# VHH binders against BTB/POZ domain-containing protein 2 (btb2), part 27

Target 1, 284 residues: BTB/POZ domain-containing protein 2 (btb2), of Schizosaccharomyces pombe (o74778)
Amino acid sequence: MSMNSSTEISQEPSIMKPVSSISSFVFNAGFLQGTFSDTTLIIKGETYHLHALFLGRSPVLLQKLIENNPKGDVHYTIEVETEDPYVTKESCLFVLSTLYCDSPRIPAEVNVCSVLAVSDLLGLDTLAFEASSLIEKSIRPETMESVIRFLDPNFEGLERLKMGMYPRFTSGLFNKAIQVMYNTLVSNWNTEYARLLCNLPFEVIKDLLESDKLTVGASSMARYKLANEIVKMRASFRKQNHIEGKGDESVVLAFDEGSRGIQLVHIAPGAESRRKIWKATSVR
Short names: E, the ipSAE of ESMFold2; O, the ipSAE of ESMFold2 at other seeds; V2, 0.75 times the mean of E and O plus 0.25 times the DockQ between their complexes.

## First folded at step 15 (VHH; framework vhh_7n9e_1)

Design n01 (from m04 with T56S; at its last look DockQ between E and O 0.86; V2 from the best seeds 0.00; counts 0 for: pae E 3.5 > 2)
Fold by ESMFold2, look of step 15:
Structure n01 (fold): chain B 284 residues (1-284), chain A 122 residues (1-122)
Amino acid sequence: as target 1 above (284 residues)
Amino acid sequence: DVQLVESGGGLVQAGGSLRLSCAASGFTFSDYGMYWGRQAPGKGREWVSGITYSGSNIAYASSVKGRFTISRDNAKNTLYLQMNNLKPEDTALYYCARDQGDASESDYMDVWGQGTQVTVSS
């Protein structure tokens, strides 16, 4: 039913039914159809015809709207530049669409890593956190390599891994990945984790294999054998891919405080460095 | 059925501290990430801080980083926000919320608390 209480009425006036709910109209007529669009938004060369009122819910886009239309023109043209390969047209469409609804959801079919990247680019902290939370919950042997690559797509090393490319939202993901690996390494080292283990920094491999949190089964020698297989796999990978100048890696039995364990050793490329390192870590 | 109840708000002088709590019930708290949001008078909602289900990944809005600390106690189904060095611009209704959970679930992140008022005087 319709009601117009602001009018003095001797008879109930007929008011046409609204098209639909306000939220449905905003999404369909506004975002999907571009009705009354007043803004040309350009991200990575892709053009979107949208509405300043809704784009202003992004702090990043709001700043650009203010800066690029100080005279109050009827049309806005704004650009967001990025080289981030995770920023895709598909992810931009999804993230921009969330500006047109009250309770955005990240559905299963969307690439959550790309959603995080676009959300971070546009300053949408709630959505970025939700994407990061979904990524964390999804960490498994089958997804581990893609998660680690997302954290460090350019192979920068341990410090990048610990922070990720979007530190406000990714700085805890590496630690969670390592926790998962403690329980899944033995079953997956030569299958799901094979390529990953070859590409991880030595410091990570050393800490992982030396850790008491890693359970290798019934034999103390089982850890030594596993570590040797992984070191050999890494060496073969470097040879196959012509990666030189990294020195050598080895595994030795370590006796500290009466306990029996292993120590992974990196022998630097120089002969004098190799001798000094070897001497300090040899088991005699 | 699902409920979030905030407490710990109040009036505090600038530079002061408050600790907010959010008691959760009606769902498996440890399966969900949680976050704090706030709404200042006459302004829209602002995300403040989030913590993932395990507690291993934490994020803050730039306006509160270094001053606020989020934490959770999964055994008590409680989310916390320690707010230090409070400023007048922190004056807002603070609410907790549950994240959307599993990406494959059809359920929404539609669970919000009523909020607890924080007022920071100069």
Scores: ipSAE 0.418, ipTM 0.788, lowest interface PAE 3.5, mean pLDDT 84
Fold by ESMFold2 at other seeds, look of step 15:
Order: sequence, then C-alpha cells, then structure tokens
Structure n01 (fold): chain B 284 residues (1-284), chain A 122 residues (1-122)
Amino acid sequence: as target 1 above (284 residues)
Amino acid sequence: DVQLVESGGGLVQAGGSLRLSCAASGFTFSDYGMYWGRQAPGKGREWVSGITYSGSNIAYASSVKGRFTISRDNAKNTLYLQMNNLKPEDTALYYCARDQGDASESDYMDVWGQGTQVTVSS
C-alpha cells in the first residue's frame, strides 16, 4: 500500500453519505423476502426458508446447523421436533424473526405464552425471560385462568403449577398468581374466578382460603361463608360435569396461627369422614 | 436518562466469591424485570440470570444454577448477583440489563450497563 502525500490530493476528500439502515435491510430483504435463503428449517412439521447466518444466533439451531453440514455445503436442512401445543406456526415465525433484529420486542398482539415456549425450545434465554416477565406483569383477574392453564395445561396438580412447563422461566409465576388472588378473590370468586376455582386442585383452594394473607370481611364468619360458597360451587361444578372420584369437600372450624379459624377438608361417604367435619386442627 | 452502572468485579481465585451490584437510575426500577448477562473473551453474549419486577420469578442459566444468586433491592434501585464457587470458565465482562417492560410500551429501548470485569484464576 502506497503512502499518501499532499501533492497527490488536490481537492477536498470525499465523505460517506448516509445509507439505508442495515437492520431494516436485513429484516426486510432477509427475513420477509427470503432473498438468498440457504436453509430449510422444519419445526413441528412446518417449513421455513431462512438463513444459516442468522439462525446461528440460536444456540439450539447453531448446533443443528453444525451437525447437519459440518463441511459447509450449499444448503442446510435442519429439524426441531416437539409435541408442545404452545409451539405454533405464528409464534415460531415471530421468534425466528427476532433472530433478524438487533433489539427485538414482544408486542401486545402476540401470544406471549407461545413466545416463551418457542424461545425455550430454541435456547433464546433472553427472549424467554422477557416473555415470562410480561406474563407475570399481565396477571390479573381477567387473565388468571389463562396463566394457570399455561402453567398446568394437563391438570397435573400443585407440583406442576409451582414449576410450570418451562421451569427455568415459569417457576415463580404461580406464587405471583396466588399473591394476586389474595387481593382479588373476594371481588371475583363467583365471576372471573368461578371456572378457575372449580378446576384448581383442592390443596390449592385449601391453602388459598386458609391463608393469613387472605382478608375476608371483618368477622370470622365472613371467611367461613365465602369458603362454603366456593366449596358449594365446586361441588355443583363436579356434579354438572359428571366428575367422580374426587370425594366431597367441607369447611370446618379450625384454630391455629395460619388457619384464620377455618379448615377445608375432604370428606368421604361414611361415619369416619363425618367425624373430621367437627375436629379442630393445628396443621395446614 | 436511563442508566445502569455495574460494580464489584475483580480478580478472584477459583472457588472464591464475588458480589456484583448494578445501580439503576432514570426509570422506575420497581416496574421492570432485570437480568445479568456476560461476555467471555472471544465468545458471544450469554444470558446469566433474571429476576422479575416483583422478585417473585427468578431464572438462571444452567451453567450457573446453584452457584449464583440474583436479588434486587427496589428501595435502593439496585440489582445484585452473588457469585459463589467461581470457576475459570466464569471469567467474563458482566453487565446488567432491563427487560422490555409492559408490552404496550411504545418507546422500548435496550438498556444495559458497560459492565464490570470478573477474572477467575486457578
């Protein structure tokens, strides 16, 4: 390379002019238009024509690209198998599009639960955490049933609820949901929460209604009355839906520091179970 | 306006501990989830741990689970990362970041600090 001198430059040096945004070009020409796509990606039977360079930003997809074409062939074909019902075509498209963006944002109109599922599948931990944070912030009476269903879509019970289906990112959402319910149960138990309360495991209902954190009216009878109304609603739901084998539920007086003067119990037909209706207990 | 400043990095022997701090300003800290990331020499950025706005949901990368503890003090607008049983593989520039906030927030912008260096020697 030659040294530059003052006699070789007789006019003003050129300067760079502004050009189109690189990020906008990558997203539009690359993701949206598929210009020079080099990869066939298959997720849950759906096919996507994309670019290995950008897909490599997913550690899961990068590993599959390396495994599928270690010698650098012209075209990649990779597959990600899952039976997760929250992995949908729409959410895959959104999450894959974030690989073509510098600062992706989860907009209000997408299904955030499905975004979390796809992000977890593809090892996109920042996006998965962003999704979980949005879900937590959205927890309110109107969304509560949807959030609880997302945590336990197969009605497995309390242990699944505590972890959710993506434990790395969902294992605190149930606790937050319960905290919201402490402040909203009285106003919503027979409306927004009616179906939810009928479908929740008994041990969750018991812990919720017996908790010191739940405030129900000024008298001890207010909590007893509310608990009986909920137990009655649950029993009516089971009868109308022909749900058998769950036994009966009852509310009895109970005194300890955590019970607020009531205890919810399972009862079964017969004399032994009826004796438990009247027992005071010091356990939760 | 929005600023994140990390501190607490340094040189530590393998098996040792460090506590990182992230001082936040220019936004309502208690409205946002926060997370730590790191970038090792010659490698891409790795998400390390996150904590939601209320502190009720906490997540860790598998490489640090059981060794690192994230926490926040909303009264002090400060995010923390307690790092125990440090390994040479933990050597990286550690930075804190804010999540995107409410999905309706129209002016979202990536917010992260410049980072604090953690170096783990054998």
Scores: ipSAE 0.557, ipTM 0.847, lowest interface PAE 2.4, mean pLDDT 84
ESMFold2 (binder alone), look of step 15: mean pLDDT 81; pTM 0.810

Design n02 (from m05 with T56S; at its last look DockQ between E and O 0.01; V2 from the best seeds 0.00; counts 0 for: pae O 15.6 > 2, placed apart)
Fold by ESMFold2 at other seeds, look of step 15:
Structure n02 (fold): chain B 284 residues (1-284), chain A 122 residues (1-122)
Amino acid sequence: as target 1 above (284 residues)
Amino acid sequence: DVQLVESGGGLVQAGGSLRLSCAASGFTFSDYGMYWGRQAPGKGREWVSGITYSGSNIAYASSVKGRFTISRDNAKNTLYLQMNNLKPEDTALYYCARDQGDASESDAYDYWGQGTQVTVSS
């Protein structure tokens, strides 16, 4: 805008003004057109013709610029190496463009997980936190598997799930996902969540199904039946995919006087004893 | 209708063995955990042993542990209780049960058999 007070007269005859700003020039001439570029940046084999002044807003890129021009050369060539599959050309282009903007917003069309990955790579903490916030808001049954896969793409287990691949920004997302699952599991366990539940570690399945935060129905038998179906689904998945050596999983009814509950039990491969706990269902 | 029919009871000398069977019908047997219970003369009902739907998880009351063996054959819809080294205090009416209670059913199983009598003489 050419004048701050122009908004006070908007209720009167309006005058269309050309939008002109330094930010528009910087983005169009600098980022989009590469005018006066002084840096060749290489990320994952892709080349970007950019400007050291703006790249220096990234702590990671600033350090590389300093390391590559102690002599005061005119042109920089810097490279950032990564094998992260979430670092893509599209996400790099978007994240780099934010270095040329004052208040960037993450558009709906961009893969937010990839934006987080590139933001972490380039040390852009504010953008990475914004991406993490958007991921958190997007957690629902139809996105749950993709979120969990993003946190633990190599199926490393519970400790990776808790932290994610970018711990400063992804710690706590798993707990949020579990909170959503408490409200959505019963309606989605055999559909949207089917593959997810087959791949989650037993400890997670046990805590999820045993929790009183999970509402399954009016009785412990409803929970027992659901838990058995999920355990059967997991066993079938392991057989279908030739996953051996994981032992057996089972569901046990657990009663104290006046209550009916369940306990999930895992018998590790090669266990010498198969002692299980069965609580009486009709005693006294 | 769900039906459970126990058989294999009888009179046996102390130290002897019996094998109880429970034939199940009217439901998908392989989807349910199963239990044996007993009721001795003048006593309340006592839980004896239970087994998960797959047979992978088994539990026993301490009074029968090491002497009784529960098993199931899901292909034949049958639950078994092998009872060895029987004692006079094992004398009871033995019944199998499917835990079909909901929260509205106070500690009762609507789906149990009439039972099979086991009498152990000294």
Scores: ipSAE 0.000, ipTM 0.116, lowest interface PAE 15.6, mean pLDDT 78
Fold by ESMFold2, look of step 15:
Structure n02 (fold): chain B 284 residues (1-284), chain A 122 residues (1-122)
Amino acid sequence: as target 1 above (284 residues)
Amino acid sequence: DVQLVESGGGLVQAGGSLRLSCAASGFTFSDYGMYWGRQAPGKGREWVSGITYSGSNIAYASSVKGRFTISRDNAKNTLYLQMNNLKPEDTALYYCARDQGDASESDAYDYWGQGTQVTVSS
């Protein structure tokens, strides 16, 4: 009964709260120096001498600690395997260091894409979301190619672009990138976007250039000219890089009622040759 | 001062639904990504779902994907979490939180509210 009185409820515990000097000691002596480390962590061939108590703040590392030492051994050895090129030593160091801090923030100097990759690998969803939010805010002509490459580093195509490599956190970045391109394409197509436009899937280029969300000029001829320049640039890129078997691309005028005024056409490999052969054999 | 006030929690039977709200003040709501976290008794905080400043990118914890829907209303400075098909393991104190802004230097990152209790029985 007396345990629920307002006077007893207002009593404070007599234990000390953590202070900033403890945080500084933990980070410097623990993380930076490895003092009293009890865990050897291996990520992508790199070795880290760290502390199970702090590593346990990662759900992924916690599970590996439990699996590797169910009997409470003195020293842990755990490994996280990945072939992800965005998982780098520098980003692993940063992300692991956040396990030794209360409220880490991602500074401008780190590679945010790599932070997202490592955060996703280690199940650090708050940090991964923070990284994705920063990437979205950074989308502009100067960064567009790097963002698109991050979403589809292996050139898999539109379905990968829509999801990215870390779908829980990168689904939606492509749509944002396309929205930015609608307002920046005309001024950047032959400069900041040149290489990007050469590497984008045809269906992305077609949707972009045919969209009424893209404003090019007062007439359909301005859009037609721009689309032809981009198609020509893509063809030159394929020739320079000896890329064959992708067929040809062309732009035709469209006379529907929309503001598009054009249609981009992909001519499958050998289609014109097949038509010529058919015509020659069926002349009778 | 930054303030985040959660509401909409309560007691609900397994399989039921609940909608949480988070009223934000003291900052430009539309400039920040927002997220929900939860803390069950005897456990640490778990990130649940986030939505970026523009609303274009939305993320969910694997345990809630397909059951929970995050949304925001910038005109009302309010973040929402629609929770469907609730399970007993969803029982927790639910917090809304603001993400970091631009890449600025700051030592105080934990802007979240007092939380709203969600209890799923049976």
Scores: ipSAE 0.471, ipTM 0.808, lowest interface PAE 3.0, mean pLDDT 84
ESMFold2 (binder alone), look of step 15: mean pLDDT 81; pTM 0.808

Design n03 (from n01 with A103L; at its last look DockQ between E and O 0.75; V2 from the best seeds 0.00; counts 0 for: pae O 2.7 > 2)
Fold by ESMFold2 at other seeds, look of step 15:
Structure n03 (fold): chain B 284 residues (1-284), chain A 122 residues (1-122)
Amino acid sequence: as target 1 above (284 residues)
Amino acid sequence: DVQLVESGGGLVQAGGSLRLSCAASGFTFSDYGMYWGRQAPGKGREWVSGITYSGSNIAYASSVKGRFTISRDNAKNTLYLQMNNLKPEDTALYYCARDQGDLSESDYMDVWGQGTQVTVSS
């Protein structure tokens, strides 16, 4: 306090009231202008001139400040190393700015996936969770491919899709995406979902098309026709892109309670594929 | 207007369990992600756990993962936190909060409940 506490309980000490909001001053003079910065922060070769007091609100940055200034020196230099392509200058600026204010709002103009990546990197769990919540809310046909790519940017397969690249915050997003696809696949399979369906692992395609949560029409023939179109589209994609060694895919009619009358079949490279195509209880 | 009311706190021995509830009103609960935070005496706020609007995506702070379980009942507009194997370090005022909702919502204000005290002895 600027003044000592009064011995009279009924009186509050007189102190100067600020002319402008201290939060506005801190953000503008501190973050935007860098006035009296005491820390050089380096992320992916980008340099930020900031303040240890505010950076300490990140547990990751706090630990680095402690490690890099055990003697209490005047100026800090700290570095956060990452090769994460979602960690961008724009997202770092936004996430770092949230350390200078209370109750930040993620604006529509910022890439929310990148906000999640930087928030996770800096140990900002509230912001990372809020970003993941916004990503989940945004899942629709127009965004589906970008969300799936965010979960599995290197096409590693189903196990990566289930977890995503930031498992604490992304582990539920794939299941939500699949639920959305059950309601939107029929209208979007050859348009918004075309490239996505070509790149998804076979076992995801099989589970999606065999699920009784997917409604294609009144009969197994409508589902059979759709599944065949998708399998043909995937095969054409592999040929156009010179993708070899993935074996064959086909659709057969089946009467299995879990398959709604079809079964997708994958024959691994080098297997006896012709004999395995005829596995169904009944075939057309 | 928007209100969040926590309940279920109390005194419990180390190793015990408590279930916290957060009753929400004044907004469409099922449109928002929700989370729990806590503040121990003399310490800052700590994010504890969050659950997205649909319940499909759940996250925990490392200090509580495996011991706490967040859940929601959108029909009852209620958020829950099941706390098991409680430790003295879990002693804090626990409060719930809602997230931003979506990117198009223009008048978002940060909303926290008054909190419910959890005290873990021994």
Scores: ipSAE 0.496, ipTM 0.824, lowest interface PAE 2.7, mean pLDDT 84
Fold by ESMFold2, look of step 15:
Structure n03 (fold): chain B 284 residues (1-284), chain A 122 residues (1-122)
Amino acid sequence: as target 1 above (284 residues)
Amino acid sequence: DVQLVESGGGLVQAGGSLRLSCAASGFTFSDYGMYWGRQAPGKGREWVSGITYSGSNIAYASSVKGRFTISRDNAKNTLYLQMNNLKPEDTALYYCARDQGDLSESDYMDVWGQGTQVTVSS
């Protein structure tokens, strides 16, 4: 843009101003065709024939290039190892191609979660932020399960959910997901959210259903009914999938300023007795 | 016309503070994530910090985490960067930029401001 104008240099020799056609040449001849490639890059078993000059725009790849001293012919061979399932051939191709572009854009058909994973792996902070921003913007009932799975693929629990797998860029996504759920839970709990709600930690379910931000009809009885159905759905899921040792969950009516008239209770495995079932006020 | 205009730069002693502002116009500010970048002489552009459209997700470059704070005021269509404990290596032209917006709308253009100069003396 205007910050590279040739009018900003006065005592330097005359040189040609860059033209837009060189950008097209760089991408097509360089990235797509591999013309004059000087680097063999290996990511997760896939090989890419690329150019150190452009790969150096990645801080991670630059460090590996600096550490690699050619022996014999001048050629770089560098490898990036990862076990991250979100690092895929398609996402690597896309992210590497952005090193050959000015102002790249993430298209709708690419897996944006995988773009974030590769961008983070390669230290490409602008692209990683763009990916995280696009993920957040796209959070809706239809995408919620895949976003939550992306944040916590190994079901580690609330701490992982709050940070995600790439904390610098994913630490706010769970909070946004919860905000969206407040407005969409009632219409989606037994459809788009059914499997998701069964896999969320109890602490998340409790906070969600007890929150004043969740609107469920005009009374605590509507909220009690919904909470009870979700708890029953979670119990059925554990039974159907042979998940044992998680204890029991229940919903009680409570008269508390912070609870909107219900409280979710977890009875740990091996507890001496079950918590009271709905009849009267019990615990707070 | 879509515009981003930065202000608040200047000369400051090391250890000092500055607050940058970015005034946005020509688009629905609350629909877009925003970020700050900087460019020191002879260096490429460096991403500094970003904040998503809702404000729920905020990220910082490692070099500024703990010293800089990004924020936004959607009512004023303004993005901010509070810079504390400034160091000579923070000297750069600081610019704000708008993200792509929505995955389903691919016709948005790359948008950034002209920048505001920050110079930190020791």
Scores: ipSAE 0.557, ipTM 0.848, lowest interface PAE 2.3, mean pLDDT 84
ESMFold2 (binder alone), look of step 15: mean pLDDT 80; pTM 0.801

Design n04 (from n01 with S104K; at its last look DockQ between E and O 0.77; V2 from the best seeds 0.00; counts 0 for: pae O 2.9 > 2)
Fold by ESMFold2 at other seeds, look of step 15:
Structure n04 (fold): chain B 284 residues (1-284), chain A 122 residues (1-122)
Amino acid sequence: as target 1 above (284 residues)
Amino acid sequence: DVQLVESGGGLVQAGGSLRLSCAASGFTFSDYGMYWGRQAPGKGREWVSGITYSGSNIAYASSVKGRFTISRDNAKNTLYLQMNNLKPEDTALYYCARDQGDAKESDYMDVWGQGTQVTVSS
């Protein structure tokens, strides 16, 4: 049994205690100041002076570093090309900075959609999932239009909406948005949702308004009135914005369906007689 | 205190199956997305699969898609990973983690379990 305490602590050299952690030094001297940078990274024409060791935490950048290793050179030049409008200088700076950190956090001030875009581009699956989770959590009437636009920025239609632009991380967001709309449409259709509803594909509007998950009061007449108001709003929007060639939309009561029985009908340009045929078959 | 406890690991033959569980406590489980990660000996951490707070959005690493299934039971505060058709390269320490939650929270801290070892013999 030893009665002596270890003297290693008392014999330790007098060395200054660090003011900051090594991770803080790496971030400030490395990322922010570019000290000893060995890599020129080019994304969408923007240049970043960074470090291969940290960039290698991105599978995409690691592959490019490996491929672009000229004999005898200690400096890397790599480029990531994209036309994605959500890949911005601000989001690239933020995402690249996370490669110099152990515990990345997406702050409220950054555009989370752009973080998702850059994270997906660079193969940063954890950060992309975090961004997707934040986007899903943020879905509400006030944000719905921006989320839907992010899913389908080029207005390609329902199949793009279902998957989004980054399918591994966005394929569930449209379904969540629709679920939120079932509970918020009645209170928001002519306010927060007005422009969104005017721009959604007819197929989405039809599915939304015909769904038994949407409750519009006790009778099919209440649903009919709401659907008709939305269809009229969409028609006015197309006229005000000189959007032609889309044909007309109409709402009819669908006999034999009970209180939820409506049907939204698209009438192609010049197809006026098909509306009359519907009425004829209903009485014939 | 926030805590995540994994279980269900073990030794299994290639082609076999395991079901991992992650018991969560100390936070409102249904408000957070959850994910599984793994770390093989001598390798860095690899994200495996994530599921958002509502379950509406699920993602997988390409190496496990079609073989692994993530799920959650918010009533039991439990995250699951069903692992089928296991391969030797799936050998790793598997851990569950909570996502950052609301961006407005004052403190974000990665919350990790201690992990459960999965060993797949060839």
Scores: ipSAE 0.480, ipTM 0.815, lowest interface PAE 2.9, mean pLDDT 84
Fold by ESMFold2, look of step 15:
Structure n04 (fold): chain B 284 residues (1-284), chain A 122 residues (1-122)
Amino acid sequence: as target 1 above (284 residues)
Amino acid sequence: DVQLVESGGGLVQAGGSLRLSCAASGFTFSDYGMYWGRQAPGKGREWVSGITYSGSNIAYASSVKGRFTISRDNAKNTLYLQMNNLKPEDTALYYCARDQGDAKESDYMDVWGQGTQVTVSS
């Protein structure tokens, strides 16, 4: 019936009393203080003096330890090279520290996106999944731009957004972000979302604004006004930042499609070229 | 009390299928991401597959991708793993586990089940 117990039982051991917090000792003496370090680990030019026994909990580092010391030398030197800007000294330090813990937790003050990047680099799938789960749970207007940038830092477009830079762990985050935007766009389009909306691919903007999942007022005119304001904001952004070759965008009312709605249309950069060619040939 | 109970393991021939279930109780299941891990005899734990709280984001270990399918039913507080085309190297004790929850929580309670044995004969 009752599983609670308030009793304490002590028993004098016939041998030495055990250390009450061996994991705390390992973390403090081993990771923090570097006592008896046997490995020089280099990541992005930063050096870490650590222990092969604990580093071997990373499949990636274990492979490198085996490859770089097949004869069982006393000291290891291993290197992990990457160009990934999300791999930082701070995130490496945190992720490496988790190898010295039984049940690591990602605290609120660390950059979870960088933790995911380093965890993926080191083959720490549990930690990478934990990071992706936290990122998904934290998606809101205030964080949306940073999450989208994390998925597509080089502005490659929709296919990259769908997968992210770590596709095993990020391939669902974009769809979740879009779901959140359906509920938050109308109140945030010209504030928290302003820069984000200017940088999203046209295909994403079109799908977002044409979707019935987005609730905008009671009429097609409210949706038309919102879509037109966003298209105008995107055009101003391109002009201010001297972005060329993207063509033009516009919004039309779609009254003759059997339902009331809008359609976003894109005038591709080739359309301007074709129009210029047409004008030149027609005047000659 | 927080508990995870796995079921659905057993002995199966190579190429066969099994469906594992993980019944969750004692916490708000829909607030947490969930994952499966496994431990083969004499080896450490290996992460197998994870699914976020809403089911929107799913990940697999490369060794099982295309053969295993993770899913969840938040209304039934249950996590699933459909395992197809099983191989002898899939032989292991399979656990379900809960993610850490909100990063702002004051403490972390590591929650995993006792596991269900999957044995794949050649």
Scores: ipSAE 0.578, ipTM 0.856, lowest interface PAE 2.2, mean pLDDT 84
ESMFold2 (binder alone), look of step 15: mean pLDDT 81; pTM 0.811

